# Ledger of designs, part 11: VH-VL binders against q92529r149to334

Target 1, 186 residues: q92529r149to334
Amino acid sequence: LGPGVTYVVKYLGCIEVLRSMRSLDFSTRTQITREAISRVCEAVPGAKGAFKKRKPPSKMLSSILGKSNLQFAGMSISLTISTASLNLRTPDSKQIIANHHMRSISFASGGDPDTTDYVAYVAKDPVNRRACHILECCDGLAQDVIGSIGQAFELRFKQYLQCPTKIPALHDRMQSLDEPWTEEEG
Key: E = the ipSAE of ESMFold2; O = the ipSAE of OpenDDE; V2 = 0.75 times the mean of E and O plus 0.25 times the DockQ between their complexes.

## First folded at step 12 (VH-VL; framework fv_tafolecimab)

Design M2 (at its last look DockQ between E and O 0.11; V2 from the best seeds 0.00; counts 0 for: pae E 7.3 > 2, placed apart)
Fold by OpenDDE, look of step 12:
Structure M2 (fold): chain C 186 residues (1-186), chain A 130 residues (1-130), chain B 106 residues (1-106)
Amino acid sequence: as target 1 above (186 residues)
Amino acid sequence: QLQLQESGPGLVKPSETLSLTCTVSGGSISSRSYYWSWIRQPPGKGLEWIGSIYYSGSTNYNPSLKSRVTISVDTSKNQFSLKLSSVTAADTAVYYCARDSYYYVENPAYGTTSSYFDYWGQGTLVTVSS
Amino acid sequence: EIVLTQSPATLSLSPGERATLSCRASQSVSDYLAWYQQKPGQAPRLLIYDASNRATGIPARFSGSGSGTDFTLTISSLEPEDFAVYYCQQRSNWPTFGGGTKVEIK
């Protein structure tokens, strides 16, 4: 990815995720992200995909998804995907909406067949804690965005493998803290 | 259905270079979601990861074999290859090519997301003998 | 290198019995552990990933648990086709495998 790839997408906000994605099976992770997309789309005026009568969410999903933060909802943003982070910025003012370090991102997926233009990813940050962030990616960009995130994950993994001095135990300790991501003082 | 198939000589002389190719069918090697790995298993022994390659050509090697291993990819042929130089009897093994599965997981320390092997070739025995 | 030690080396059981296999890591691997099944003359088959997640198509009788350094694969009721060698594998660093546990018919 080099310096990263940039997409123009719409930010729809986020919804709190009350449980670690690592503690859930892959199927459940996918269900959570799809449910998050659905809930946020219903909450944001003008969002596409809110039209179909949804089955009531399972009790399980309802217990995992918390409160929505719709700050910056509906804004067109510049999304930069790199091995370092997902950076969300306003195109004009260059205001940073979010800068999620790749280490803080636990999961990403597209929507269901009715929400194919949406991408959701789960990240930790000091403002939203653990939250699922929803992006509207129009004109078929959703797959490209997901692909780029995946590529970034893979490249990061490569970097990790090339640095054998990293102590796995540190990872385990960090996971136990369940603390919001703190900006590494660069 | 994704399939992997190893091919190459089953016999290599000591000090020579072992060369194998993995042909992938039923899917593209040019995926952003997967690494492609070589794994070997000496007769009656456990498994050893040799290395992996990304479709871009980026490689990762087992540190114990790094000096002797070269993995390459040919996206046009949907293949990736293994070269192991200066072989000895200790390199006698069944060699497998495999696809690294891709799962998104929470990793606050270093962001590891893959390196399970969900698809395997049948394996090919390579014997190092004079 | 992270070393994985599997125990027991051999487990002799009868069909219908519960099998419990252990994998211990030389250092913490968090939940980044997989289990494979290998039958004679075949490639390994992924059973469990991230310690407790069943791979696609894996029967419910297979389950994984553990974190850090201690992991367990459980087969709740052995079927005849389950008699094989089982390997654990960590991905916290470059991939390494355990020495395997052979589950054989008593």
Scores: ipSAE 0.087, ipTM 0.613, lowest interface PAE 1.4, mean pLDDT 87
Fold by ESMFold2, look of step 12:
Structure M2 (fold): chain C 186 residues (1-186), chain A 130 residues (1-130), chain B 106 residues (1-106)
Amino acid sequence: as target 1 above (186 residues)
Amino acid sequence: QLQLQESGPGLVKPSETLSLTCTVSGGSISSRSYYWSWIRQPPGKGLEWIGSIYYSGSTNYNPSLKSRVTISVDTSKNQFSLKLSSVTAADTAVYYCARDSYYYVENPAYGTTSSYFDYWGQGTLVTVSS
Amino acid sequence: EIVLTQSPATLSLSPGERATLSCRASQSVSDYLAWYQQKPGQAPRLLIYDASNRATGIPARFSGSGSGTDFTLTISSLEPEDFAVYYCQQRSNWPTFGGGTKVEIK
C-alpha cells in the first residue's frame, strides 16, 4: 500500500534490546532510546557526543541493552516509511539493507532538546533480533522522520481496529515481540 | 512567535455540551513532534489535564473524563477543539489549550504517552450555570 | 495513576530569602518531572523540565533537583515577581499535577 515517504539519513548502527518494549513503562522506554543513542554515538568514529553530559546508566538500563552492531555505521541510506514497513536501502536503491515490517516495530523516539539530530526505533528482524536502530538526521529532518513513523504507527493501528478478525497476526506478532527470542519464539 | 488562543461560549447550561476552539498562530499545528492539549483549572483549585490530540487526529484522554470528551483538529484552520458533554457545575473552570512538547511516538498497541506543556493559551473561563 | 504531593501548601517568605518547594510522587517517575509557575490571573509558565533543566528564558535563581519520587524546586533569592503558586507535573504516565505550593509575601 502506497509508496510511503522517503528520507536520506545516516545509519549509525544498532544495539540489542534484551526486554520487550511492551513490558516497560513510558519513562523506561524513553531512557532506553536515549541511552542507546549515547552508546552508539560513542562507539562510532566521528559521531557527535550526544549524551556525554548524561547521568551514568541505571542498573535497569544496563540490564536491558546488549551488544552493539556497527555494520553500515555512518553510511547514508534511503529510508522509506510506510504503513507496511521501514525500508532501508543503499543510496542507489539497488540493495535492501533492512526491511522492518510495522508489526515488528514497537517504539520510536526522537531526540530531546539536547539530541535534536537523532531518531531511534526498536524493531525485531531475523538478522538483528530485537534492537534499537539509530539514525542521524540533519537539523529539522529528525522531526520529520519521527513524525512520519508516528503517523505510520497510528494509521496501521486504525487499520487493525477496523478489521480485527481479519488481522489476527498483528496481535500475535506484537505478543511475540514481548517475549524473549531465545526463550519463547522457537 | 507561537501563540495559542481559546475561544467559545463562557456560559453553558447543565447537561449541555461545552465546546471550545484553540487557534494556533505564529507556528503550525501540523508539527509531527507536538501534541495539542486541553487543561482546566476550577477557580481557586489545581490543574487537570483533559486530553491531547496529534495533528493526524489521534487522541489521548484523561481516563476520568474519557466518556465525555471529544478533541478534534482542523489542520487547514490551524485549530483544535474540545467538546465536553453532559456538563455540571463541577465543570466550571478556566480552560487552557497548550502545546505538548512531545519527543517520541509509540505504536498505539503499547499504550499512552505524556510530555511537558511549554506554550499555553491565555485561558477562558467557562461557567456551568442555569 | 501517579499522584504528586506538594509541600508545604503555603510558604510565607520575604524578598531575598531562599524558597524550597517539595514534590513527592506515588511511584517513580525517573527524571520526568516539570515545575510550573502560575501568577494570579495568568496561565502557568514552564520553569523546569526533566527535573533539573531550566526552560528557555527562566532565570538562574530557579533550580530543580531530585529523581525517582522526591523532587525539589529551589528559588535561591526571591524576587518580588516570584510570589506565585508553583505546580509539579509528571510525564511517566498521563499528565498529572501536584496540588500546588503558594509562595506568598510574609
Scores: ipSAE 0.014, ipTM 0.499, lowest interface PAE 7.3, mean pLDDT 78
ESMFold2 (binder alone), look of step 12: mean pLDDT 90; pTM 0.927

Design M3 (at its last look DockQ between E and O 0.38; V2 from the best seeds 0.00; counts 0 for: pae E 7.9 > 2)
Fold by ESMFold2, look of step 12:
Order: structure tokens, then C-alpha cells, then sequence
Structure M3 (fold): chain C 186 residues (1-186), chain A 130 residues (1-130), chain B 106 residues (1-106)
């Protein structure tokens, strides 16, 4: 994956994730993305009803998800995936929805049998805080999209494994400054 | 419920290749949320991560073993496999397969996909006899 | 390679006593540390992830603490089933495990 690959997908919106994905066990992370898809699909007019088969969420899952942001919901977008970032633009207006550097992306999921039309990823940005971003893809395209995202993740992980270094105090300070983000206080 | 089961020969001659297979049931190896890993434990000793594979075939190996390790995946059989070449008596161990997460954190050093292991196989003893 | 040093190697205690197990990392691992329990003839079981979070189904008597290089697993009141070997494992870099602490009956 050189300068990046671009897909045209449907952006459904995002929903705030109120806890660090790091604080959740393996299976819960996947369930959070599935619940986020369900809640966003319910809120978006004209969205596919693909997740209407889901059971009501567990009490824990409901407590982890916060406010949705549907500003660009339902629009076709241009998604560019590279080893450096995920870039989301609206094709018509060429407006930037988000540009998430790899360091700001904590989790991605999609293309499993129960999420065949959806890709979700959790990222931080100043506008949405930590949020799960939902992409609606047709059959087969979801598998291509998550595959490209997975390749970007794997390339970064391989680079990390090949050059393991001690984490300096400066990098520890930078990581601390990026966590935790606070809610808006009204 | 997810289950992992190791299989393969329990005895391997020195200088030959150790080959093991892990069969995953109650879940899909094609999940894009997980790495599939091999970890070993010499009798009476601690644990050593050998390597991990993503369903796409992309691998990550322990740097001390990487010249001798090949991990592969067969998604159609819901299996992944380990080959460890040029074995010696030091490679005698219980070999576990395990599931780890596929997670991005701290991208300033590259995309970090790190694992802790929530599901383990029962383990299989492989003896390298000289 | 990040080396994890566990101490003590063996901890001899009676049921009902408090166990305190140490894990020290050769460099900072932030809070990316897990604890596992292993009983004889069994695979390891995940107890604690990311320094202080209990895995699903783990009793409240198990707690983890620490960050950076120094980490502690505490078992507040030992039950008979808690006599086992405990391993720490870091996930800040490629996975490495500590050498283990055996908790045995005095």
C-alpha cells in the first residue's frame, strides 16, 4: 500500500466512545463497534435496515457509547487509506470530514459475517473526541475496505517490531498529553 | 464458545522441522479483530511468544526466532500452523496456540498492534530428542 | 526486547493470607501489562489486562496496579484454587513474559 488507495463509500456518522478501547477486553471492543453501527443506523434517515436483527444492547455496552454526530450522515464520501492516515472527504463539496493519522486510530472492525456491509473504526480527533466512525459498504466492498485498513495497520506493526526501542520520557509525555480527552462542559 | 486445539507430532528429531496446526472452533479465524499466535513453554519454565499471524497471511515473529519460524493460515479450514526449522533439544516445550487482539495504539512508532491472549489451546508437548 | 523480572520466584503462604507479586520491566511499558494464572497441566488464564483491569469472570480478590516499570498483582485473601504460577506479560512492544512467581501452600 504505497501512496494510498481510495474508495467511495457511504458515511453514516460517528458516535462518541466514552471509555478507552484499551480499557476493554478483546470481545467487548468488537461488540462496541457492532452496537455503534446499530445506534447510528437507527438515527440516520434512509439508512439500510441491515442491523435490525441485533438484540437490545447489554447494560455495559449502552453505558460506553455517547452522543452521535450525524453532520455528514448518508453522504457518499471519498475514503483514502494509506500507511499514514485515513482521510475522509465528501466528493461533491470536497469538504474534509476527518483526517485520522494512524496514531489516532485505536481499533477497526468489519467484514465479519455479521457485519458484511459495514466497516467501523475508533479514532480521536478534536471535533468528535474518541468516536466510532461508521462506513456503509456494498457486498464485497466492505471486505476490500477493511482489508486495506488492516494492511495499513500491519505495515505499521511490522515497522514497530523491526525497530523496537525504549520509549523515551518525551514520548511518554506526548502519550500522556493525548490521553485522556475531556467532555465538553456546558 | 471459542476453542483452540493444537495438533501435530509429539516427537521431532534434531535438525528437522517441527510442524504444528491449530484448529479454531466456535469462532472464525477470518475475524479482522484478532491475531492468531503461537507461544511455547519449556517444561518447568516460563512462556515465550513465537509469533502471530493475521488472517490475511501477514506475520509477526519473535526477533530471536524469526530466521527459523514460519506461521501460515488456512482460512478455508479455520486453521493456522507453525513450522520451526533446525530444531534442537532447547526447542522441547509445550506449544500453545492463542488468540490476541489486533489493535492500533501509539502510531508515532508505527502502527502498534499488540496482544494479550484471552483464549488458549490446551497445549501439546513436542520433544526434540537427540 | 523488553525483559520482565518477577519477584519473588516462590511465595509460600496459607489460605486466607494476602499475596503480593511484583513484576519489573527493563523499560517503561506504560500500563500495557497483563497477568496470567497457570495451574499444573493447564494453559495460562488471563487475569488482569492493561495493569489494573480484571478480565471477564475474574474474582474481585485479584487486583493489579502500577505503571511504567513497576507492577503489582495482589490477591487479597488466598483461596485454595489460587495456589498456582503467575506470569506477567507486556504488550508495549512484541510480547514478552516474566519468569513467573509460584504461589504455594506454606
Amino acid sequence: as target 1 above (186 residues)
Amino acid sequence: QLQLQESGPGLVKPSETLSLTCTVSGGSISSRSYYWSWIRQPPGKGLEWIGSIYYSGSTNYNPSLKSRVTISVDTSKNQFSLKLSSVTAADTAVYYCARGDYYVENPAYGTKVTSYFDYWGQGTLVTVSS
Amino acid sequence: EIVLTQSPATLSLSPGERATLSCRASQSVSDYLAWYQQKPGQAPRLLIYDASNRATGIPARFSGSGSGTDFTLTISSLEPEDFAVYYCQQRSNWPTFGGGTKVEIK
Scores: ipSAE 0.012, ipTM 0.595, lowest interface PAE 7.9, mean pLDDT 79
Fold by OpenDDE, look of step 12:
Structure M3 (fold): chain C 186 residues (1-186), chain A 130 residues (1-130), chain B 106 residues (1-106)
Amino acid sequence: as target 1 above (186 residues)
Amino acid sequence: QLQLQESGPGLVKPSETLSLTCTVSGGSISSRSYYWSWIRQPPGKGLEWIGSIYYSGSTNYNPSLKSRVTISVDTSKNQFSLKLSSVTAADTAVYYCARGDYYVENPAYGTKVTSYFDYWGQGTLVTVSS
Amino acid sequence: EIVLTQSPATLSLSPGERATLSCRASQSVSDYLAWYQQKPGQAPRLLIYDASNRATGIPARFSGSGSGTDFTLTISSLEPEDFAVYYCQQRSNWPTFGGGTKVEIK
């Protein structure tokens, strides 16, 4: 990816994820992201896909998904995908909405057949804790976006594999990320 | 129900190329959720991952076999195949095709190569003999 | 390559007994470890993933534990159908398998 690839997409906000994605199988992870897309789309006016009758959420998913943060919802953003991070910024003001380091991103996926224009990824940050961020990627762009994210992950993975001796340290560090964010009572 | 079935010759001569095909039924190989893998098991021995392929054609190989392995996918036929060149007696094994999760996740959280293998073919014995 | 060492190589037990199988990794694999059951003439079956999660349809008598380098598969009470070879597999790096533990009837 080099310096990264940039897409213009719409940010719809995020929803808190209360469980580590690592503790879940892929199917469950996918369900969580899809549910997140659905919930956020319902909450954001004008979002595509909100109109379809949703199946009642499973109890499980309800227990995993927390509150939504709809700050910046509906905004057109520049999404830069690199091996280092996913950077979300406003095209005009260059205001950074989010800069999620690759190390903080645990999972990414596309939407379901009814939400094909959406991409969701789970990241940790100080503001949202662990949250699933929802991107609207129109006109087939969603596939490119998810592909780019995957490619970035792959490149990082290759780097990771080339340094097998560092694997334990990296994993050990990441385990600490699964610890509940103790609110540093500042 | 998803089914995987290996097919190919059960006998290969030394120095020749082993060729196998896995036919997937009951599901699409073009799923974004899965890698498709080859795993082999020599008689009376353990399991060895050979490699994996994504529906897009992206491949990952076992480093020990990389120079001899080619995995390909044919989405139109819902198949993926294995070629192992320059075979020796050491390549005699039951060859399995399997489905594994495709993880779009941070390397720190796991691998993109494949996760765990939840669906397997029945396996096919390939004997390398003159 | 991450090497997984399973012990014991063979475990002889009677039905109803508790089986404890060990898998040790040459390097930390975090919790990225799976267990498979293989019966003669069959493909392996996924039992446990991510060290402690039971796969779909796996009986509760199967449990996995561990993290880092040391992992354990426990069968609380062996059923006749549980006599098989068990393999551990890590996904922290490219997939590698342990040498297997054969659980046989005493």
Scores: ipSAE 0.028, ipTM 0.582, lowest interface PAE 3.6, mean pLDDT 86
ESMFold2 (binder alone), look of step 12: mean pLDDT 91; pTM 0.940

## First folded at step 14 (VH-VL)

Design N3 (framework fv_refanezumab; at its last look DockQ between E and O 0.28; V2 from the best seeds 0.00; counts 0 for: pae E 10.7 > 2)
Fold by ESMFold2, look of step 14:
Structure N3 (fold): chain C 186 residues (1-186), chain A 129 residues (1-129), chain B 112 residues (1-112)
Amino acid sequence: as target 1 above (186 residues)
Amino acid sequence: QVQLVQSGSELKKPGASVKVSCKASGYTFTSYAMNWVRQAPGQGLEWMGWINTKTGNPTYADDFTGRFVFSLDTSVSTAYLQISSLKAEDTAVYYCARDSYYLVENPAYGTTSSYFDYWGQGTLVTVSS
Amino acid sequence: DIVMTQSPDSLAVSLGERATINCKSSQSVLYSSNNKNYLAWYQQKPGQPPKLLIYWASTRESGVPDRFSGSGSGTDFTLTISSLQAEDVAVYYCQQYYSWPTFGQGTKLEIK
């Protein structure tokens, strides 16, 4: 695999996503990441942002998010973004916190203007099932991080489009968030 | 408040080069990809490709993989289209158009392509003897 | 590439009447994962750049008058302008964004 792009960010934790992203419209997916950021930031001391002024979430939105996992919360991590995966490791690289293969990641988002320092992405792994993972980025890095994730998605998808035997509808039928998860060392 | 302001019209001879600029304001330039669209006189719209405004990585449509180069200067929130070895058939209006996504999706679960929510005013490039 | 075909190529409609423009894609632009049609409509008035009217096949962009509506799914789509106004004289384009973007050839709308 080619060299990735590595960032040092703060991992805030994740929150379970109880429904398939395929059952949700685009606006709802965006609201899910915003709510996930809010909930995880409320649970982690010293998280940045202006979360005190948000309105309560809708009943639908509350039913989609499950339990938080705050293991590793507040830890500075190395995030490596490549066309193969998002790899989260401790800064000394002795421990893999998570390694999410691209086929197991459905989307990523930045926060509202009042949560500009956050990036969220939805992925599956053996520990957290389907969950929204929250990263805190300093000094305007959030836009760089989300941009790199988007580039990785686009480049990986271009690889699928170069195969004449596949169309998006056929590819979609063979791939979902419910497909078996595989974890690779990055 | 979102604006895309393109450079003025150009009159060129065959074989020359042209560089069209597209200056963005009213939003975070690097949060949205920039697309280029061509419209020949009396013809429809033709997508030329896009550029990732974070990385500078361009993607060209098949018919535009040669003499057309997309580039950026992020310090002034500006995208560029350069056309080399101009031909008479390059006579057209060239538009920059902002990609609508802030949220990026993995295409295996969604798409990264989008519609274009804001357009520049267009730059007419005329190539004649 | 996904080919977008509009009909008619041109249309003349009296003021206050309904205008209907059709757009057909060579393959479905409905993505089953989010149940959305990746289709947009643009208006291009004489001497102006295109302006986004409709996205997701039926969602009206902010500031677009209520007389514009989009409908359809899969491969067949329709832009409807109720009660045509003089300022609606334009060329209208559909565009898919399911894969690399492609536009219809355009439909010129004139006052009869």
Scores: ipSAE 0.000, ipTM 0.491, lowest interface PAE 10.7, mean pLDDT 79
Fold by OpenDDE, look of step 14:
Structure N3 (fold): chain C 186 residues (1-186), chain A 129 residues (1-129), chain B 112 residues (1-112)
Amino acid sequence: as target 1 above (186 residues)
Amino acid sequence: QVQLVQSGSELKKPGASVKVSCKASGYTFTSYAMNWVRQAPGQGLEWMGWINTKTGNPTYADDFTGRFVFSLDTSVSTAYLQISSLKAEDTAVYYCARDSYYLVENPAYGTTSSYFDYWGQGTLVTVSS
Amino acid sequence: DIVMTQSPDSLAVSLGERATINCKSSQSVLYSSNNKNYLAWYQQKPGQPPKLLIYWASTRESGVPDRFSGSGSGTDFTLTISSLQAEDVAVYYCQQYYSWPTFGQGTKLEIK
């Protein structure tokens, strides 16, 4: 990715995630992000997508998703994706909305078939704690955005693997759900 | 229906090489890691390692470093195990087994071996002089 | 590596009777963060690959008969067959996946 890739997208806000994504299976993670997209879109006026009648959220999902922060909701932003971070800025680059280091991002996904224009990612920051951030990506840009995020994840992971001989599959080393992923600088 | 179909039995001489294939069907191949498990005749199960089907990155158990190579052909949803410099002690049934854990977009957080929900039928490799 | 030890090595049980297989891990396979036990049970019949029976120590895989149950936590686990059937003759393995996967040595279950 080099210096990174930049997209113009809309920020819709975030919703607190009360449980570590690392403690959950992929299916559950996906469900959480999709539910987060749905909840935030419903809460933000003018969000594109007449959401059809949704099935009631599962009790589980309701217990995992907390309060939404709709600060900057609906704002057009510059999203820069690099191996270092996801950087969210105002179009004039004068204000930083969020700067999430890759080590603080635990999961990212697209929306469901009804929310194809949305991308969600879970990150830790001092302001929102652990939260799922929702991006509206118009004109089919969502696939490019999620692709770029995925590429950044992969590259970062490859860099990590250059140091350790084994993937950290030991759950005892990952006991702290509150700590971001740290690269062992070899 | 999820299926893992392995290549047929092999008879090899010491020092030779063998390549076992495992073709997956009935699911998205790149969504699950593939594990390899060895079982010597009359013995228990031994985990050899796994390969990330999305990134192609292999992880080998300590006892299976060097002569063992995991590889992929994602175009045909197939995983491969290659064993070089075969020894008599390599005589065993080799299984491919799908990892139950989905591969996540961020491999740093989600790439871990779990339990194995689907297995190939096994491939017998016999090494004899 | 976590060492898995099964007991007994072999077991003969009469049809319709309860079969109990134990598995011990050298370290706890309970993950405090999600409160799950990273333990699975497999059944292997002669000439066949292993079949998943139980995961997360007590959750039955789809299609597994109700007579199979898993219990335990931490380092001590048990597979129970409440009423042994003829088709249950097999070697059973426990497997931990808390760290790099390791299997028990297996327990051969036969009909008495």
Scores: ipSAE 0.027, ipTM 0.582, lowest interface PAE 5.2, mean pLDDT 87
ESMFold2 (binder alone), look of step 14: mean pLDDT 91; pTM 0.937

Design N4 (framework fv_ozuriftamab; at its last look DockQ between E and O 0.19; V2 from the best seeds 0.00; counts 0 for: pae E 12.7 > 2, placed apart)
Fold by OpenDDE, look of step 14:
Structure N4 (fold): chain C 186 residues (1-186), chain A 129 residues (1-129), chain B 106 residues (1-106)
Amino acid sequence: as target 1 above (186 residues)
Amino acid sequence: EVQLVQSGAEVKKPGESLRISCKGSGYTFTSYYMHWVRQAPGQGLEWMGGINPKSGGTGYNQKFKGRVTISADKSISTAYLQWSSLKASDTAMYYCARDSYYLVENPAYGTTSSYFDYWGQGTLVTVSS
Amino acid sequence: AIQLTQSPSSLSASVGDRVTITCSATSSVSYMHWYLQKPGQSPQLLIYDASNLASGVPDRFSGSGSGTDFTLKISRVEAEDVGVYYCQQRSSWPYTFGQGTKVEIK
């Protein structure tokens, strides 16, 4: 990705995720992100995709998803995807909405068939703790965005695999860091 | 249902080449790493290496690096383990195992832990003079 | 490479007995997984991330531990629990297994 790729997307806000993605299977993770998209879309005026009758949320999902933070909701942003981070900025680049280091991003996915223009990713930051961030990517950009994120993920993993004897496992290194949002490993 | 089906038992002589296979089904083959694990007769499990079926990227246990080649044909959801020149010490049961790590996910803190959630039935390779 | 040493290497228990298997690592690991290889079968996942039961695994199995010391417990061993148990670390490259613990029933 080099210096990264930049997209213009709409930020819809985030919703707290009360459980570690690590503790969940892929299906559940996907369900969480999709539910997050749905909830945020319902909460943000003018958001597309809130139109279909939703199945009642499962008790499980309700217990995992917390409060939404709709700060900056509806704002057009510049999203820069790199191997280092997902950087969300206002179009004038004067204000940083979020700078999520790649090591803090646990999961990313697209929407469901009804929310194809949305991308969601789960990240940790001091402000939102663990939260699912929702992006509206219009005009078919959603696939490109999620593709770029995936590519970044893959590249980081490749780097890890290529240097097996020189670098400790990423998660072990990260655990050595004294970060306020570090999860306690049971 | 996720299934890993491996090729049949092989009997070979030292110096011969061999490629064994592992076919995945019941899931998106390119979304998960595939690993190979060796078990010598009466011995424990030993990780050999793995592959990203989507990109073709591989990682090897240094012990096996240069001795074996891991590859994949995503068109037929099949991973391979091959030797250019077998040794008697290569006699073992070989298992393919799917990595629980979803490739679209990020190897980020707290999510880098993964395990072998599905295993093939094993391929017995016997190398003898 | 991180070496994992299991204790004991083998044990014989009676049905209903409590079984404890330990896995000690040469260095700290973030996560430990446990597999069971029943006789004549492929390994199967039992515990992941030290303490989580894999799907379909009976609750008589439990895992605990952190750092360098991990434990697998069977509260009441059954005949079907016969096999070789392996701990595995994936915190450091290369991935490594313990030498295995053979569990037999008297």
Scores: ipSAE 0.044, ipTM 0.614, lowest interface PAE 3.2, mean pLDDT 87
Fold by ESMFold2, look of step 14:
Structure N4 (fold): chain C 186 residues (1-186), chain A 129 residues (1-129), chain B 106 residues (1-106)
Amino acid sequence: as target 1 above (186 residues)
Amino acid sequence: EVQLVQSGAEVKKPGESLRISCKGSGYTFTSYYMHWVRQAPGQGLEWMGGINPKSGGTGYNQKFKGRVTISADKSISTAYLQWSSLKASDTAMYYCARDSYYLVENPAYGTTSSYFDYWGQGTLVTVSS
Amino acid sequence: AIQLTQSPSSLSASVGDRVTITCSATSSVSYMHWYLQKPGQSPQLLIYDASNLASGVPDRFSGSGSGTDFTLKISRVEAEDVGVYYCQQRSSWPYTFGQGTKVEIK
């Protein structure tokens, strides 16, 4: 288990997610993150999102997103990504903004053409219940950040496969999703 | 909008080869498994196998192992089902179906159920002398 | 392989009837899904993980069950509910479907 990788990014805040991500398809989850980015960018002075026009929210998206929490909004932070957690600290390391264990994180998205400088992830924590957290990155950094989060997800999943649980359905589902199914070499 | 568009109906003779296609649009093709399901005339659904379009790894139902080849070309977001030598018993409707599972999410605490959430329109393959 | 047996194989119902379809597995299934194939169409998801309605599915549909025995119910069938219903397990390889239950509306 490595010590993780650390990035310096801007924390824009979070917005409550009122429904389980399990009840939503991937397209809807992506739209939730885009809407969340739009809402907190509009509220944060000097955010890059003020540069671009955002789509009006759908009725469905309005019913899924709740209150914003803009504590620490606009602050540069140190984000450490490991197989154990996403850890967000102030630049002086004096204050922990959040520490989200991997089992508390249900979705991450970022680096799309219309959100190239943003990474969003959905996590549950004691302070904000379930919320979408928004990070603003330097040009090009968003792809590295989302890639590192994805690698952490995948490595944690592989560690789980090496020590299967007592829940056979989880194991059966995961066997089809991570490793190559056949050795198809001619 | 997620769509799976399959190639058109095929009429073939026994012994001929065939490749049918399934083009995915409206989503990141390499982030979801693709499956093939067959339905013989008047019969039920039968899972044939699937592919991880990111890695190219495949898995087959033993019944169809060695009878078909599943492949994908991620540069054009297309999955394929291929026979080297058709038999009359291969006459069926063939569907591609997308797995709902998002490949890069943490599966131990998964946020998605693994089911077939989108289906192609079907490709009718008729094999007769 | 886990074999799934649906009952009945077919039925004919009047609009407003209660319809019950069962799916029995040869061994325990943790993830059971239900699909509807309307005439001339591809299959579509109705219920996932035994009891959760898929997006856009009316609440007259419901699912229940665990282990080896699963049930799909339509509380008040409508004309649009015609087609063949399939259960599917994804708990072990190969993934299998039930043989189907054809529902006709009189």
Scores: ipSAE 0.000, ipTM 0.471, lowest interface PAE 12.7, mean pLDDT 79
ESMFold2 (binder alone), look of step 14: mean pLDDT 91; pTM 0.934

